# Ledger of designs, part 6: VH-VL binders against DNA-directed RNA polymerase V subunit 5C (NRPE5C)

Target 1, 233 residues: DNA-directed RNA polymerase V subunit 5C (NRPE5C), of Arabidopsis thaliana (Mouse-ear cress) (q9m1h8)
Amino acid sequence: MEETMAEEGCCENVESTFDDGTNCISKTEDTGGIESKRFYLARTTAFEMLRDRGYEVNEAELSLTLSEFRSVFGEKPELERLRICVPLRSDPKKKILVVFMGTEPITVKSVRALHIQISNNVGLHAMILVLQSKMNHFAQKALTTFPFTVETFPIEDLLVNITKHIQQPKIEILNKEEKEQLLRKHALEDKQLPYLQEKDSFVRYYGLKKKQVVKITYSKEPVGDFVTYRCII

## First folded at step 13 (VH-VL; from n1 with light chain D91H)

Design p3
Fold by OpenDDE, look of step 17:
Structure p3 (fold): chain C 233 residues (1-233), chain A 121 residues (1-121), chain B 107 residues (1-107)
Amino acid sequence: as target 1 above (233 residues)
Amino acid sequence: EVQLVESGGGLVKPGGSLRLSCAASGFTFSNAWMHWVRQAPGKGLEWVGRIKSKTEGGTTDYAAPVKGRFTISRDDSKNTLYLQMNSLKTEDTAVYYCAREYEWYYAFDIWGQGTLVTVSS
Amino acid sequence: SYELTQPLSVSVALGQTARITCSGDNIGSKYVHWYQQKPGQAPVLVIYDDSDRPSGIPERFSGSNSGNTATLTISRAQAGDEADYYCQVWHYSSDYVFGGGTKLTVL
C-alpha cells in the first residue's frame, strides 16, 4: 500500500508581465476604401453593361482607374454624383438612368421621392436601380408607377462583369431577321428552341426581352466550338 | 398617340393599278416591321405582305395570291408605308389595313382604320 | 400551306363564359394571337403569345393553347364582347396565317 506522495510541485506563478503592448492598431477599417471600391466596380460594370446594350458610353468612364475614381468621387461618394445618364446609340432621344441607392431600406416613400427627383429628366425611357438593401413588396409595386421600365440590380451582381469570366461562352444576340432565318433554316416551330429565363444573369446583363434569341458558342479544346441557340422566355 | 392612317383606296377596273399609303405617328416608324392585311366584304382577315425595318435589311415578303403583282415599300423620312397594287383582280376587292408588328411576337398590335379598294368592271 | 380552323359562330348568354377554339396541326407548338373585330372597325389585339394581354384588355379575356387547339376564353360576357374573333399564328413556311374567324353573339 505504497502511498505515492503526490509531490505538490509549487508551480511558481512567474508573473510574466507580458507587456502586451498590443497597440490595438485600431484598424480603422478604411470602410471608406471598401465602399469606394464597391461603387467603382459596380459603376464600371454598369457602364460596360450599358455599352453592351447599345448605349453611348464614354470610353473615359470605362478606362477609369480606382485611383482616379477616388480622386473624383472621394472615399465616400455622394450617391447622386455616381448616377449615369446616357443616350441610346440608335435613338439619342432615349436615355437610360442608373441610380445608386443607399444602405437604408427602400420604401414606397423612397421610390416616390426618387420619382419626384427624376421627373424633370427629359427623354428617360428606362432606369436601373443599383440596390444595397432589400426592397419590400410595396416599394417594388411602386416601381411599376414609373412611365418607363425600371430594372433592379443588387450591387453585388455588378461587382464582377459576368461576361469577362474566362469560362463564359461567347454570347451573340440575334436580331429579328436572324431569328427568323434560324427558324426557317431548321423548320422550327415557335416553341422548339431551348429556353433561357428572363431571370438568368446573362439575360439581365444584356437586358434581353422575351422572344429574343441568343447564339451561345462554347469553346472546348480540343473538341472545338459547340454552338447552341436559346430563346428568352 | 400611336396611330396608322390608310389612304388611296377607291374604285378601279380589273387590270388597273392603285397605290395605297399608310401614315404612321406616335412611334419610331423606322424600327417597325410593317404589314398590309386585307379583308374582303363579309370575309375574314388575310395577310397581304410585310416590309422589315431598314436595320433588319428592309426586305419584303408577300402572300401567294398577290406575289408579283403587289409591291410594299416605305419612306422612313415621311413615316409612310406604301402598297403598290398592279394587275388588280375582282378578288382583290377588300378593306386594306396597315398594321404594325408587335415587337418580337409576330402579332399585330396597331392597326389603321383601313381603306376600301373595289375592283369592278 | 398551314391552316387554322375556327367555328363560324359561338353564342353565349350575358354574364356567362364564352370559349372560341382555333385548331391547327401541332398548334400547341406555336404561339397563338387573338384579335377582336367589331362591325365596321379595325381588328384589336386581345391576346398574344397564347395567354398574354395587351394593356387595356380586360382580365375577362384569357387564352390557352395545347395539342391541336388554342382557346380564347371570355368570362362574364358583356354585350360589348359581341364581335368577330380571329386567331393568328406565324409559320416558317406560310408566314402569317389567320383563322377564318368566329362570330360571337351575346344573348
Scores: ipSAE 0.818, ipTM 0.953, lowest interface PAE 0.5, mean pLDDT 92
Fold by ESMFold2, look of step 15:
Structure p3 (fold): chain C 233 residues (1-233), chain A 121 residues (1-121), chain B 107 residues (1-107)
Amino acid sequence: as target 1 above (233 residues)
Amino acid sequence: EVQLVESGGGLVKPGGSLRLSCAASGFTFSNAWMHWVRQAPGKGLEWVGRIKSKTEGGTTDYAAPVKGRFTISRDDSKNTLYLQMNSLKTEDTAVYYCAREYEWYYAFDIWGQGTLVTVSS
Amino acid sequence: SYELTQPLSVSVALGQTARITCSGDNIGSKYVHWYQQKPGQAPVLVIYDDSDRPSGIPERFSGSNSGNTATLTISRAQAGDEADYYCQVWHYSSDYVFGGGTKLTVL
């Protein structure tokens, strides 16, 4: 009748090849496509981040398309199925777990449940929580009860990979021995190194910890390299 | 609980040798930089030397008074640190502590109880 | 070659504030760590990185470091604080260096 598409902009905007469902989604209140896309983007960024941190990541996961993702996980993915568990390349006995959290507020009860739920994951040395809600102070304190490092990322911070938005210099993370050799070579103590804040988004992307040093190389073709060192504070 | 326990101390004559052991538990020993620190009776603390983790080269460094005479080694499969002391002098008389380096801080967060080495004629 | 100097002893009245100094050339450019050692016991780390407290060390213990002097401060001194205290740094040429130690007496 008249109810069928007086606002035909949605139907007429939809060609056979268009994926612009914004108008139709708004009218039908279908958020499944938006939800699956957000998880797809965040999960892809998480794989890229883990690869860049030195974890063994299957190239197929890095090349997964949105349609392939939806074929596997659906339009409203179950959060537990989205989890990522991959080994560290340099020590395959050490694994990291990425957990996608729901939209409900995260409380101490939620953290304790998670603790119990993951107790079956042998070899776990680190965990990342992808958040869609705020964690209250008590929940944040409860994360310290895990026997390994737990990082948190709002899902919004993973919708784009920040290393692809700007031209990134070459980043090399020094181990403890390499840091000491740097200090001896230049007759320096820790306090004399330039700083990089722990809160910096690149520091968080690479999972760098206080006292670590990064070597940053800006390549100038053909002039040469500019090298600087930064200590995490 | 994190624990370090030294053993092997005793009485030895100048020019002699002695081997100390330090048994570690409660932490990943293979990742740690480990140290020996000594304290002569009634005196202050003196750093003796360290051994780095194998993944970071496993190299050793020594304080000048002991260089060439003392050797630090580790057995990660047994979670044990060793100090081989050769050509001992009366000045080496001390309580010897095993210590763990605190992450990246160049500080010692865990110490053993110490073992007494007495060098006398 | 790098050396740290501490006073041999410091006295403090019960409930008062004690200050133990550690002097060294440009020590302010180095991170200073402090240890407490009671008779017959192993040292215990009480301050690291100039002013940070390990878990379990009461807030009465604090530290500062600038210029040529680092200071360990113990407020509201208790009888149980009576001990020897050592400062320590890492130096790029001398490696790990301890001060000579300070005996704190609580009166």
Scores: ipSAE 0.612, ipTM 0.879, lowest interface PAE 1.4, mean pLDDT 86
Fold by OpenDDE, fold request of step 14:
Structure p3 (fold): chain C 233 residues (1-233), chain A 121 residues (1-121), chain B 107 residues (1-107)
Amino acid sequence: as target 1 above (233 residues)
Amino acid sequence: EVQLVESGGGLVKPGGSLRLSCAASGFTFSNAWMHWVRQAPGKGLEWVGRIKSKTEGGTTDYAAPVKGRFTISRDDSKNTLYLQMNSLKTEDTAVYYCAREYEWYYAFDIWGQGTLVTVSS
Amino acid sequence: SYELTQPLSVSVALGQTARITCSGDNIGSKYVHWYQQKPGQAPVLVIYDDSDRPSGIPERFSGSNSGNTATLTISRAQAGDEADYYCQVWHYSSDYVFGGGTKLTVL
């Protein structure tokens, strides 16, 4: 009576070690201050992000080297000089402003001061705040007083462009017509689409809104391309 | 201020034609999907039709009761939406509202005050 | 055609909670929007996407949607809440569909 020992297959939890993309920072000899490098990386990523969102971005800003950046802005950049103001390609009357905040805690007073400072900017339809410190709840609420959408990014989220990661699937943003066609074609409701959260790094990078749909294409050899659609929630 | 203002309503005989206009202000009209919604006296809201933005193809869709009789158009240079109504019937008597579609939600966030169309013999 | 059914009328005492229902086949799989219409006025969007509030809409207004019924809830009812309320959905075959409307009376 041979007791066949049922080998309990240990489902090895493949801990997907999200290898911290920190190592793809090229070992350029950091001969300069850590601060200037952080601003360089964040500002470069901000320009890339704005380009990918459909804003008019000068290619010279995208190709700027750290050395050139330091030559222009110094090792301790003045935050006001780091600001980016670019028009939307589809509507040059609409501009987005990127503001780099200091290391001090962001208060309601800070937000109000910023509001006054930018009040003379004509055609602002959006703003991005790059944060080096935590924003308190009151300051966050004060951002809703702006007449346009204000997005906040921790500077750490801009140190690396998430779209440049080799393992990233191809993402295509559907327009409203394409979304509707998708829903009609498959007799789908919005709730039947898989979700992508607003907090997702890609959603934030592309500045996607709720109810937008993205087409995600995964290329996996030998199976080929797998396409999925996700709705932002 | 974001505003929609309808005009062109009035009295018309059955089989007649009428053209409504909706003037938009305070927002980028050219990017908006625009709608007509009607409300018969003492009745509920009824969707009439829509026109998409030109960037989204500028196509139109209509409710079954008005299909083939009504035509929606837009002039983005004038920030104006139109509803051409032909072969009008007594059942077309209603307040006609123009409305803006709310972003991606298939909802209506901005409404005009409406214009009354009366179809009577 | 896709249809939405609402009660003709709902009454609520001042300061109490009103609930207005909107029924439709598998409406829970759809997003429901709600409009308030006061006499002689245009409709106003009060809830979108089942439960979200437009800017300027009081927190007293809330929405839910599950199964075959969506519900608009108005807490702490005020005299100014007396109006007609309409639910609305988008359907792939029927496009934009409104409910028949519910008259809310505040007592």
Scores: ipSAE 0.827, ipTM 0.956, lowest interface PAE 0.5, mean pLDDT 92
Fold by ESMFold2, look of step 18:
Formats: C-alpha cells, structure tokens, sequence
Structure p3 (fold): chain C 233 residues (1-233), chain A 121 residues (1-121), chain B 107 residues (1-107)
C-alpha cells in the first residue's frame, strides 16, 4: 500500500496529504511545509532579481534547493533570518536590503519601527519589502520618509520569476548617456518614445524609475529580431 | 543642505583668460551632470555648457558661441566644477551660474548665486 | 537652431490668474521646464516636465503644454510672484534652450 499523498502539482515539495488538488502556492494557511516553500520560492526569486539588477549575489543562494533551504531555516522560518543584504557590484559600498514582512497588517507604526531597526545599517541605498498583507495608504506614504527608495512586492508576485517564462523578450536597461545618444541618433525627445508604466511587471522586476529607457528585443522567426524602446512613466 | 558656490569672477581684458570654480555640497557630486548658465546684465538666461558624470563618459557639450574657447572640467575628489574661459570677448560679460541637472529631466533644480565676469578694456 | 519665444511682459491684478506663454515649433513634443527669477537672485525651478511641481512650490503654480505653446499659470497672483519667468527645453540638436524671459508685474 502507498502512503497518502496530495495530488501532484498542488505544491512541489509539500508534505500535506490533505490538499484536494488545489494550488498550494496560493494557500496562505501556515502548515509549515507550505510556509517554508513559499519563502523559499520568493527568496530565490529575490536573489535572481537582485543579480539581474546588478547586485553581487552568491551563486550558492541561486542554486539552493528547497531541502537545503529547510535544513538551514526550518519549516517555519524566522523572518529576520530570511533577510537579504548584498552590495551593488559596481559600487560595493552601496547595499540593498530585502525584508520579509509577516502576515500582520502593515501600518505607519510598523514602517516607523522598521526605519528605527535598520538605522544603523551603513551603506544601505535601497530596500525591498516582501509583503504578506496589504499596506494602507498612510503606511505607503511613510515609506517616502526613508532616505532611499523603498519598493514593495506582494510575496505572490515572487513565487515565480517572470523572466523565466517561455519566450520572454530580452530586456536591456540604458544608462543616462545611452538614452541621450539614442535620442540624438533618431532625432527624438523623451515624449516621442513609447511608454511603459511604473506598475508594469518588468519595470517592477528591474526596479526602473521614471525617465529610464529599456531596449526590448523580440525574437520572431523567420523575420528575425524586432527591437523597440520604451520610456518609463 | 544642497549648495553650489561659484567663485573666480572678476574683471578681465578682451582676449584674456579666466577660470571659474563651483564648490558643491550636500549631494553626490560624482553622479551629477553639471552645467554653466550665464546671464548678461539685464538680459535672459543662456546655457553655456555641461559636463557629464565620469561613469557616463565624462564628456562635455558647449553652446555654439563658446565652443572652442571654453572648457568645462570637474574634480570629483574635491566636489568642484570648473569653467576655463579663453579668448574672452566683451559679449561674454555676464553673471555665471553653476547648476545641477535634475536627475533625468534635463532641468536645473539647484543653482549657485553666480559670479560676475566683466570683459572690458 | 531651436528657439523659444516668450512675451516680454505680462501684467496681472492682485488675486487674479496670470498666464505666461512659451512658443516653439512643436513644443508639445518636448517637456517644458519653468524658472522664476527675482531681482539679484538665482533662478528657481517652479515647474518641470510641463506640469510637475518641485517640493516647496505652491499649488497655485501650474503648467500645460500642447501644440506649439506651453503655458505657465499662476492663480491668485501675489505681490511676491512679481519676477522674471523663463521656459526651457532640451532639444536633440540644440541642447538646452531658454526662452527670452517674461517679466510678470502684479498690479
């Protein structure tokens, strides 16, 4: 006789035998195995995102398996242990911090407490909050008081790395000089470039800001590559 | 907090040379694109030139009336912008402002108070 | 090269709305920035990207840009608004271009 098992495809490495074919990634109940898998997936995506943004990321973190993750952090990881702090490759004195938030609602008091908690982190130039709950309008405004950019991602958006989907276009980010040379070469101004909104998933994945330009290359056989440029608004 | 302070203005004869300095504080000078803008007495604003950050090539661009005569440079270790002015003409008489470009906007968000250059015989 | 044209002067009654124009060929395809300059002082950025205000600029300053004309609008004009106003753009061949300036007189 075989052991009781959940249907394949509910959760990749879940221990639960009680799921009725549902997608365990979308389940928010803390059964231990589900919680650790969600953090593992989100944390792995966060490392990949930081590497793609130009931060120095240890290859061991990118290749960490779920089993290895659980051995280090347990089935119910402590959130503070999940934090990521890595330097920018081009300027190692600049660091980014990724903080995994709990399930409690995020309020102005929560944001102020976080600000105090991280105030001694020298060289911090950016921060990402991974959210498990909605952040009210006042809490969002409180983030603007940080001396650097703070981004937020619902954990659900990090369970799958969007850049790994089949047939995603190639995206290259232009620096300020490259943007100006593009404009001069084609006799254009900013307003004449097609736009991407700040809420676009690729814009958010790469942490792009207003006025930055991305080069998007679509591969289409047999005609070949199609290139377009988009300006963030 | 954020501040630009020009110095080095004065009286100079036509054909002469003069070097202006602009001391920056309160921001990461090495990341900024920096500019000189001038204003003749009683006249409007006129862009003179700019220098890009070193990480983006460190290149300069100049307005046509000054090209070949003026040179913009920067010393990131001293947070200082320079304008070397050669072959000066009476029409170069102006208050010279240094200015910081506002991020990616092609606008000037921080200005110094200016230094007067008078070119006269 | 690319040029911007502004009226030499504009007058407005205290408490009324002032409008200062900046004309240029296809200026609507460009982002327009506006500066206020009081006598003996450096310019101050009051509008960027046609209509955005820097921190510290009161909401009564607004801007618009379409076609061949950009407009700086100052509602509820105050005596302290009396100044010279300059528009400015970047152009791919002319680089940074200022208008000639407009003297706003508050009556």
Amino acid sequence: as target 1 above (233 residues)
Amino acid sequence: EVQLVESGGGLVKPGGSLRLSCAASGFTFSNAWMHWVRQAPGKGLEWVGRIKSKTEGGTTDYAAPVKGRFTISRDDSKNTLYLQMNSLKTEDTAVYYCAREYEWYYAFDIWGQGTLVTVSS
Amino acid sequence: SYELTQPLSVSVALGQTARITCSGDNIGSKYVHWYQQKPGQAPVLVIYDDSDRPSGIPERFSGSNSGNTATLTISRAQAGDEADYYCQVWHYSSDYVFGGGTKLTVL
Scores: ipSAE 0.582, ipTM 0.868, lowest interface PAE 1.6, mean pLDDT 86

